# VH-VL binders against q9h9l3, part 80

Target 1, 176 residues: q9h9l3
Amino acid sequence: PRKMVAIDCEMVGTGPKGHVSSLARCSIVNYNGDVLYDEYILPPCHIVDYRTRWSGIRKQHMVNATPFKIARGQILKILTGKIVVGHAIHNDFKALQYFHPKSLTRDTSHIPPLNRKADCPENATMSLKHLTKKLLNRDIQVGKSGHSSVEDAQATMELYKLVEVEWEEHLARNPP

## First folded at step 22 (VH-VL)

Design Md14
Fold by OpenDDE, fold request of step 23:
Structure Md14 (fold): chain C 176 residues (1-176), chain A 120 residues (1-120), chain B 108 residues (1-108)
Amino acid sequence: as target 1 above (176 residues)
Amino acid sequence: EVQLLESGGGLVQTGGSLRLSCAASGFTFSNYAMTWVRQAPGKGLEWVSSITYDSDFTDYADSVKGRFTISRDNSQNTLYLQMNSLRAEDTAVYYCAKARRAVAGPFDYWGQGTLVTVSS
Amino acid sequence: EIVLTQSPGTLSLSPGERATLSCRASQSVTSRYLAWYQQKPGQAPRLLIYGASTRATGIPDRFSGSGSGTDFTLTISRLEPEDFAVYYCQQYYSDPYTFGQGTKVEIK
């Protein structure tokens, strides 16, 4: 069996209008929910919008943040060769400027059995917050302080574990 | 309580081999990178080798590359350092050290060290 | 590799005095990746400061770290008898990890 980790990233806005999503925090947990990685990351370009209400990122977090290039190297040492679980994970990989093999990717925002378990339409895209509340009876992303990428990564892993057996069997029969 | 206990040090001749072990306890061993740091008598600290939490990556100082091999057994909570083609300049106390994170970080806990003496 | 140069080589002080130790890097190091260690005679090193300014667990508040770029400082506000030891700075910003050559804080 392959090693499995869950990832969640927070992004800030860069570029002339702040429309570019740049990695500003990355959290990675193992199968048990233990934190393997959690760092604030300094984008290579000037931050235009911290998106604090969503990202939880503030200017003070960038003072001694890990440069993107260094952080990316560290993160890739963890992700390479592993099954990576995330929610809407394509955004995380895009921000990382990294593409993980589809066969080793698990996106909890696109797992029909998970939605079914949550009494949601199987083809709908549900938020991590909603699924976590419905299936784990836990509130995440509360308040106005922004998201906690560690909590989100842990929730993502726990959600996936609920459907792991069924979904892995499905993928084995239907390789992406 | 975190504990690291090195063993395997001793006297060896130039060109000889030695295998060091480090028994870890008091923390989830498999979640942290581990490292070997050595200190020659009366000298400073020198990083020797590191290994990530899952053994996927290893790194070595140029002075030992090709001669030393770091490894770990997470089921046994043990870190190893296989030292081959030993030289006089390898004489040192070898410390096992725990990193604060899975792939990197400062060394927040150290063993008592084990002495390796290489004689000509 | 990043070379860390510590100064002074030896610092002779009395208990109660302030100690200031310097660590200079050959190239810029993100503060997050600079650590300080204490080593007493016959003992293994002990982590004092990481991330340039964060005290490790159990470290008294008389120890503090500061600095950025290429210049880092460890300060002991009031030396206690047990503080006389050798202190090393270390970077884990880039491979290979490197230590300074150490500063010995000895009793005057």
Scores: ipSAE 0.923, ipTM 0.954, lowest interface PAE 0.5, mean pLDDT 96
Fold by OpenDDE, fold request of step 23:
Structure Md14 (fold): chain C 176 residues (1-176), chain A 120 residues (1-120), chain B 108 residues (1-108)
Amino acid sequence: as target 1 above (176 residues)
Amino acid sequence: EVQLLESGGGLVQTGGSLRLSCAASGFTFSNYAMTWVRQAPGKGLEWVSSITYDSDFTDYADSVKGRFTISRDNSQNTLYLQMNSLRAEDTAVYYCAKARRAVAGPFDYWGQGTLVTVSS
Amino acid sequence: EIVLTQSPGTLSLSPGERATLSCRASQSVTSRYLAWYQQKPGQAPRLLIYGASTRATGIPDRFSGSGSGTDFTLTISRLEPEDFAVYYCQQYYSDPYTFGQGTKVEIK
């Protein structure tokens, strides 16, 4: 087993006009895609916009959701010391108010070999949905019910596994 | 079927040591936190120690901190509890319990327990 | 630590009756992190309810959990002979995990 996990977070809008992205769900899977963590999380501030169409978060999910501080502690117990894989992962870490070491971070939205494999420009930022369809022949984030963070985390891990060997070698030669 | 089987209990003198084991089967052991819970004769349940799925974090009740050590071997699907400097008040049935998640959760499966008796 | 106080200490009832068990926390606990266990004589505890109100796999419908904040309740709608046991509430909201002292449901 590898000390590698994939993370995907869903955010809601808080603050003035709902422009602040606050963590509302976090899913973490291991190398095999098994769910290690999946919780709805209650932001410390009032939710202005649930962003349900994208986040999948509804008001009912927040009724007994895990307070942010508690959830953050649980999540950090999983992430600490691990190679963490995510897509546009800087958004997840920002929502978590957590900084993971760059050397232990893998962002599938910034892996040129992955884009190349998907016949996309190497320096382009492709969506998780597009890469998953192209490389895994799988449809994610379908419908109007919002994203599934578990599904997205699993897809992210599987995508990374396609280029893991090459990318890890690259990083070894070019440490961040 | 999930199974947890404790072993290693027995009679030990005050100040002595004992090592408990818990053999797990029927689930992916390495994906779940594990816990020891004890129950003194005729008393209630007391949390003793927990360990995360990957052993990165451990926690102990104040009553056993510094004396007990929880560990696990995921390759062997086994949980351990090393008990040193045992005291009379450590006498109890020790249960191995599976957490529902990797780092937290209720205990959805329990072993039948192993009796530890500490005598002077 | 969060102290859980169960009441009553002993509940004497007959088969077919309704049992109501209380668990009070010394501070607020998110419902998702409150569980109930059943322990029959000479046996290991068994998970009944987690998340305050979700029945564990294989648990009969006559068992139900409710509550929020500091007050939680386990209800057995109609006692069966096999339900006479000790029941514990537990919080896994914060360290250290703690149990209530238990409520014994005995046959009248």
Scores: ipSAE 0.922, ipTM 0.954, lowest interface PAE 0.5, mean pLDDT 96
Fold by OpenDDE, last read:
Structure Md14 (fold): chain C 176 residues (1-176), chain A 120 residues (1-120), chain B 108 residues (1-108)
Amino acid sequence: as target 1 above (176 residues)
Amino acid sequence: EVQLLESGGGLVQTGGSLRLSCAASGFTFSNYAMTWVRQAPGKGLEWVSSITYDSDFTDYADSVKGRFTISRDNSQNTLYLQMNSLRAEDTAVYYCAKARRAVAGPFDYWGQGTLVTVSS
Amino acid sequence: EIVLTQSPGTLSLSPGERATLSCRASQSVTSRYLAWYQQKPGQAPRLLIYGASTRATGIPDRFSGSGSGTDFTLTISRLEPEDFAVYYCQQYYSDPYTFGQGTKVEIK
């Protein structure tokens, strides 16, 4: 069976008015929730908005942070060939400037059986926080300190495990 | 406690082959990149080869490319170094080293090394 | 490749003295990817510092690392008898990973 990892990235705002989402932290965990990667990443452009309330990123985290190009190389060594699980994962891949094969991508924000299990509309896009609370009875992204990408990646993996068998069967019958 | 135990070193003739092994314990072997580093007698440290946690990527020093092959068996917690076409300049103590991360990082644990002597 | 040059080649000091070891890189290295190792005769290297300034597990606080860009320093605030050894810097910022040639700290 193909190995599976879960990814969560935090982004800061760069470019005009900080509207460009740039990678500032990336966390990757294996199937067991073990951390394979967790680094603060320095964007190539000046940070205009740290988006700390959501990203958890502060200026101090960018001190000696891993340059984007280096980080990207490291991350790709983990993701390549793997089934990659994430929540709204298209944002993570976009920030990474990386395109993972659709057939090897699992987005927990677009898994109807997962929403159904959480008593949510199947075609709705639910937050990771909500699904985690509902299905795992765990609070993530609590407080004003910002998100923890490690916790989010771990939660994402745990959520996917709840529907893995059913969803993998579905995908086998309906390849993306 | 983390432990790395190298084996397989010895005397070999120029052009010969040798296979080193490193038995790992005390940590989740399959989560970390592994590396071989060598040290010629009375000399400094030289990176030889690295392999990622899942064997998907390998890398080699230019001095050993095409001659050495790094591999691992995660089910056996063992790292290997197949050395072919050995040369006198390959004479060194070969250390097995654990990386702090899955694909990179400093080497936070080292074995005691195994001596490889290549002679004519 | 990034060449690391250590200085001095040999540092002769007495117990209790301060030791300052330098490592210069041929090109800029992000501090996060600079490490220091200690090696005693007949023993394997031991990680002292990583990320330029973070002590590895079990390393006494008399060891400290600093620096950025191309210049890095390992400091032993007060030498203990067991600190006399060879010290290597290493970068794992870019491939291939490279070591300095080492600095021998010997007893005066």
Scores: ipSAE 0.923, ipTM 0.954, lowest interface PAE 0.5, mean pLDDT 96
Fold by ESMFold2, last read:
Structure Md14 (fold): chain C 176 residues (1-176), chain A 120 residues (1-120), chain B 108 residues (1-108)
Amino acid sequence: as target 1 above (176 residues)
Amino acid sequence: EVQLLESGGGLVQTGGSLRLSCAASGFTFSNYAMTWVRQAPGKGLEWVSSITYDSDFTDYADSVKGRFTISRDNSQNTLYLQMNSLRAEDTAVYYCAKARRAVAGPFDYWGQGTLVTVSS
Amino acid sequence: EIVLTQSPGTLSLSPGERATLSCRASQSVTSRYLAWYQQKPGQAPRLLIYGASTRATGIPDRFSGSGSGTDFTLTISRLEPEDFAVYYCQQYYSDPYTFGQGTKVEIK
């Protein structure tokens, strides 16, 4: 009876030559895809590269963005104690400077039954765009204006639902 | 349409207890943080307490900490405020308010309030 | 605790005039966590502005908000008879969430 949420983040470049990935947007949806949280976030370091082509983040979004410390506190209040679904979710947790229990983490980039449904190698790391097109017949991340973390979080939850019964049963038999 | 209906207010003596209720309808109650805000007669607004969408986190104004308990029942779409050890300064109209998100924030819908009067 | 100080305490104006209400925070807050509410006598508060400058649903465009850091402003470009009320600013940046003491806008 644990509640389940899906998360997706967008990152910008900070640090030397803009190579460090820092959180600039976070979206969280519930099991039904309803938005629980969606904020632009001001990184604690100066932004060197907005990475707009992929992140969708522009300098105007940072004008009233939530400072990282505050946003992190808000996000963790939602994630704590929940089953959290994401795609390549390690990157999201790294950007949040947060560790979520493995037993409560679901990563759609590493679920063998999901890859099988998409006719992909079980151990391959597949993009969210590819899985969504193959399994939901839906195009996400369309164009060159950047990704929507709301759209991506919703897609991630829908993908997990396709294998939820099987994968939860597998995890119960094979505790991490 | 979003509707919030407070109840449980009334007259009570100092040291007494009351439990306020707020019945919610017209939205998915379990997606949003909820808040109690009070207003003493002729005075401004004072935040009292907030609770996250699934009850995991609660917070209180210093003036009520240890005496008041916020809770919610998402299956009944109801917010509660248990008020113990009441003092004269707790006399106020108590408003139930809905946040715009799963954690406390700006309050986009408010009930009409319920009056609590604490007599010495 | 972040203390919000509103000025003036009372603003006496006529319909059609421009109202400018100030809210000063005791320490910096992000604009995303500053809201304005209107309260008419005998009624519950109504959200006008959140994120310092975003109008809530159904709020007329004569209401606008601005500011950042410690200094925030609510402007009513042309007062209507229904705009005579008390206005509160609120921060939800850090606990405890606090309100300003209010600015009463009344008919001159």
Scores: ipSAE 0.386, ipTM 0.794, lowest interface PAE 4.2, mean pLDDT 91

Design Md14
Fold by ESMFold2, last read:
Structure Md14 (fold): chain C 176 residues (1-176), chain A 120 residues (1-120), chain B 108 residues (1-108)
Amino acid sequence: as target 1 above (176 residues)
Amino acid sequence: EVQLLESGGGLVQTGGSLRLSCAASGFTFSNYAMTWVRQAPGKGLEWVSSITYDSDFTDYADSVKGRFTISRDNSQNTLYLQMNSLRAEDTAVYYCAKARRAVAGPFDYWGQGTLVTVSS
Amino acid sequence: EIVLTQSPGTLSLSPGERATLSCRASQSVTSRYLAWYQQKPGQAPRLLIYGASTRATGIPDRFSGSGSGTDFTLTISRLEPEDFAVYYCQQYYSDPYTFGQGTKVEIK
């Protein structure tokens, strides 16, 4: 059977006015929530805005961070051929400069059965924090020191498991 | 306790073949990349080959490429090295090593090694 | 290929003395990808330091690592009898992963 991983990334601002999102941390967990990869990543461009309140990234994290090109190679060795679960995962793939097959992609921000379990509108885009609190009775992203990509990847995998059987059957009948 | 136990070493003639095994215990084998490193008698360490946690990617030193094949069986917690077309310069102690992550390096646990001797 | 050159080849010291071992890379290595190993005769290598300065689990605090770019150092602040061994640096920055030739720390 095809293996499944969950990913979460933290981004910093590069480019004009810091509006371009560039990868600065990536965490990957397996089906059981075990950490397969967790690295701080140095973007190839000048960092304009660390976005620390949300990213948790500070200047000291970049001093010995893995250069983007090296980290991307390591990350893609883990993601290639896998079902990859994430939350708003298009943003993670964009930051990786990578296009993962849609048939192997699972986005917990766009799964109607998951929203239904949370008593949310099926077509709404719900935050990871909200879904995790509602469905797993867990508080994530606590405080103002930034998110933990490990914690977020683990939560994302657990949320997907709640609807995995139903959603995988749906996708098999309705290939993207 | 993490344990790595190599086996399958021995004496073999030039041009021959040998298969090394490494039995792993004390950790979730399928979460980590695995590596073979060798050490010729009286010499330093040489990286031989690495395999990712799920076998999807393998890499080899130029000195063994095309002759050696790394593989793993995650259901049996076992790493393998198939060595073909052996040469005298392949004589070494071969160590099995566990990476700290799903891709190679650094290597936090090593087996005791198994000696491969290649003679004419 | 990144060549790692260790110096000195042999370091003859007494227990209680400070040992300083050098590793020079032929091109810059991000420090996250430099490791140090200890190997005693007839034994497997043991990871001491990774990421240039992070001690591996169970490694005494008398071992420390430093450096960046091309120049890296392993320091043993007070040699214990069990510290007399060969020490290797390793880069895992780019393939092929390479080791230095070793520094033997021996009793004077």
Scores: ipSAE 0.463, ipTM 0.810, lowest interface PAE 3.2, mean pLDDT 91
Fold by ESMFold2, fold request of step 23:
Structure Md14 (fold): chain C 176 residues (1-176), chain A 120 residues (1-120), chain B 108 residues (1-108)
Amino acid sequence: as target 1 above (176 residues)
Amino acid sequence: EVQLLESGGGLVQTGGSLRLSCAASGFTFSNYAMTWVRQAPGKGLEWVSSITYDSDFTDYADSVKGRFTISRDNSQNTLYLQMNSLRAEDTAVYYCAKARRAVAGPFDYWGQGTLVTVSS
Amino acid sequence: EIVLTQSPGTLSLSPGERATLSCRASQSVTSRYLAWYQQKPGQAPRLLIYGASTRATGIPDRFSGSGSGTDFTLTISRLEPEDFAVYYCQQYYSDPYTFGQGTKVEIK
């Protein structure tokens, strides 16, 4: 059986007016929610907006941050060959400048059975915070100090487990 | 308490083989990368080989590549080093070391080491 | 391969003195992927500092690390008898991971 991990990333604003999202933190957990990787990452370009209210990233975190190229290499050693679970995971892969095979990708923002469990329209895009509250009775991303990517990755894995059997069977019948 | 116990060292002739083992306890072995580091008598430390938490990636020093094979058994909490075609310059104390994360480095816990002596 | 050159080879000092150990990398270690280890005779190394400046768990405050790029320093603010040992710097920035040749801190 293929090993499964969950990933969550925090981004900062780079480029003109800080509109480009660049990777500044990455957390990866295993099936049991144990932390395999959790690093602050220094983008290759100037940070114009730390987005701290949402990202939790501050200037002091960048002092000992791993350069993007090095961090990407480390992260890919963990992701390669794995079923990777995330929420709106295309944003995480874009920030990593990486394409994971679709057959090994699970996106909790686009799983109809998960929405159905939450009494939401099956094709609606639901936030991680909303799904976690409705299905796990947990509050994440609380306050103005920013998100915890470890907390978010752990929540994402727990949400996927709720529909894992059904969704894996669906994907086996309907390969992407 | 983290514990790493190496075994399998000893005297071996040039061209011979040995298999080193490292028994791990006191931490979730399968979450961390593991490494072999050696130290020749009277000399400094030399990285030998590393393996990721799940065995998917291994790396070797050029001096041992093709002759040594690192492996791990996460069900037995054990790290291995198969050493073939041994040379006199492989004589060293071999340390088992635990990384702080799922990929190599830095090494926060070390075993006591096991001596490998290669004689011609 | 990143070569780490430590200086001095031997540092002869008395208890209570400040020790300053240097490590120079042949190319930049840009994220402070530099660690320091202490090794006493007949013992395994122990991790002192990682990330150039972060003390490992249980390491006394008298040990501090600094530096960036190619030049790194380990400082022992006031030597105690148990601090006389060999010290190695190590980079874990890129393979092969390499160690410096060591600095022996001994009693004058």
Scores: ipSAE 0.476, ipTM 0.815, lowest interface PAE 3.1, mean pLDDT 91
Fold by OpenDDE, look of step 22:
Structure Md14 (fold): chain C 176 residues (1-176), chain A 120 residues (1-120), chain B 108 residues (1-108)
Amino acid sequence: as target 1 above (176 residues)
Amino acid sequence: EVQLLESGGGLVQTGGSLRLSCAASGFTFSNYAMTWVRQAPGKGLEWVSSITYDSDFTDYADSVKGRFTISRDNSQNTLYLQMNSLRAEDTAVYYCAKARRAVAGPFDYWGQGTLVTVSS
Amino acid sequence: EIVLTQSPGTLSLSPGERATLSCRASQSVTSRYLAWYQQKPGQAPRLLIYGASTRATGIPDRFSGSGSGTDFTLTISRLEPEDFAVYYCQQYYSDPYTFGQGTKVEIK
């Protein structure tokens, strides 16, 4: 069926001292890496820290950005009922204020066979950048312009595809 | 080149049924939401129905809810509109329109439309 | 639903003149979700502008869109003979999607 999508979100800092991570961009790709969704999102609270070095988000991106409520509705229409692949995906869901069923969630930061394939400790949490370099021989998150959520979502999907068969079989035997 | 070709329009009596088809080409059909928009003779544009890229969600104008059904076959690159219990006010040119995104968006490509005439 | 009201109903101009079309929304619409279409007699609509100000592929520079909140504008800097048509604004911000009633740009 491959009713599967990959998601990556960029967050900015809101609240006191900018410690609250608020959704500012969301990118979703299908199994083939085609972009299904990519929007800048306006948090409901004032942005204190754009975290531009990592998020790539600038003030100009928030001009006429999609309000959070509207964006959340759009994103949920894509995620609902799908197997959702992400890296450290709990952060994305938290920012979305949405919780996807665990049985339909795939977190590439917690897939031992993926780490094994990358010659990393199976129980270690490796970065998306590191796994992508090791397994796909591709450099992502290069430079000082911040991350590209589309690029990261695509990389995440491609990484998962490397271990999809093995991992799906594992999950079938050991449902979460 | 993106192409959308509607078919199935024609003359039908009040209370009758008609099924429209839209054959799509020139883009990855399964990645985009699709929409039907109609235009009564000499009138403006009216949104009728939309369907997401994977058919998981459909939506309808209040004027057609319960009577019209939108569907798609991504393996055939075809969009459908089943119209039941047709009324005179359903008389219009029906356009197939491609959304710019998977869930929705502006309609960046339109077919030439197919005329549906409902008579008593 | 969001009601879009276009003005004027008819705009009579000569080739070479500037055309300014208005679209007013009954409630605030994020600019990113406002589009303009052109329709010539006997033809399907054609996307001109989306995101309030972004020209669609192949659309000449003489077409431009602007606005925010509830007030949006389509401008044709210098009318060409082929620009005489009906223009519709549309919002895809919230369901149901709605169109304005249209503005007819006709030759004076």
Scores: ipSAE 0.899, ipTM 0.945, lowest interface PAE 0.5, mean pLDDT 96
Fold by ESMFold2, fold request of step 23:
Structure Md14 (fold): chain C 176 residues (1-176), chain A 120 residues (1-120), chain B 108 residues (1-108)
Amino acid sequence: as target 1 above (176 residues)
Amino acid sequence: EVQLLESGGGLVQTGGSLRLSCAASGFTFSNYAMTWVRQAPGKGLEWVSSITYDSDFTDYADSVKGRFTISRDNSQNTLYLQMNSLRAEDTAVYYCAKARRAVAGPFDYWGQGTLVTVSS
Amino acid sequence: EIVLTQSPGTLSLSPGERATLSCRASQSVTSRYLAWYQQKPGQAPRLLIYGASTRATGIPDRFSGSGSGTDFTLTISRLEPEDFAVYYCQQYYSDPYTFGQGTKVEIK
């Protein structure tokens, strides 16, 4: 069977008025939640808004951050050929400027059996924080100091495991 | 404690082949990239080849590309270097090194090395 | 390919003195991707510094690294007898990864 990884990214604001979301941190974990990659990333454009309350990114993190082009190359060496699990994962791929095959992509924000386990509407988009509290009895993203992409990637993998057998069988019968 | 133990070195004639092994212990082998670095007698260090944690990507120095093949067996915690079409300039001590991450990077642990001598 | 040039080739000093070793890259390298290794005769290299300035596990605080761009420095604030060795810088910024040619620190 194919190896699985989970990814989570943090973004900062670039471009006019800080409206563009640019990658500033990326964390990747394996099936067991071990960290394979966790780096701060320097966007190619000037940072207008660090978005620290949500991103956890501060100016000091960027001093020795990996340039985007280099980080992207490192990240893609890990993602290529893998089943990649994420939450609202298309935002992560957009920030990476990368297309991952749909057949190898798993998005915990859009898995009906997972929502059903959480007693949520099957077609609703649920936050990672909400699903993690309901299904794993854990508080993530606590306080105003920002998210941890390692913590979030680990939570995402644990959530997927709750529905992995059912969902993989469903996808085999209904190829994306 | 992290240990890396190279084996398989020896004397071989030009054009010959040799396979090096590196047995790893004391860490989760399958989480980290691995690398071969060599050192010719009286010379400095030369990167030879790296392999990602999962074997999906390999890379080679130009001097060995097409002749050497790096591989790993994560179930046996072992790194390999298959060396074909050996040349006199391949004579060196070959070190196995562990990266700090899933892709090649700084090498925080090294084996003691194994000597490969290529003669005509 | 990024060429790393170390200077001096040999540094002859007495125990207790400060050693300053230089590494110059042919192209700019971010500080995250510069490492220093120590190698004693008959032994494998040992990682001292990575990320230009972060000490590896178990490395004494008399070793420090600095620099950015193309110019990097390893400093040993007070040489101990066990510090007489060859030191290599390495970049892991761009493939192929390369080492400097080494600086030998020897007893005067």
Scores: ipSAE 0.436, ipTM 0.798, lowest interface PAE 3.4, mean pLDDT 91

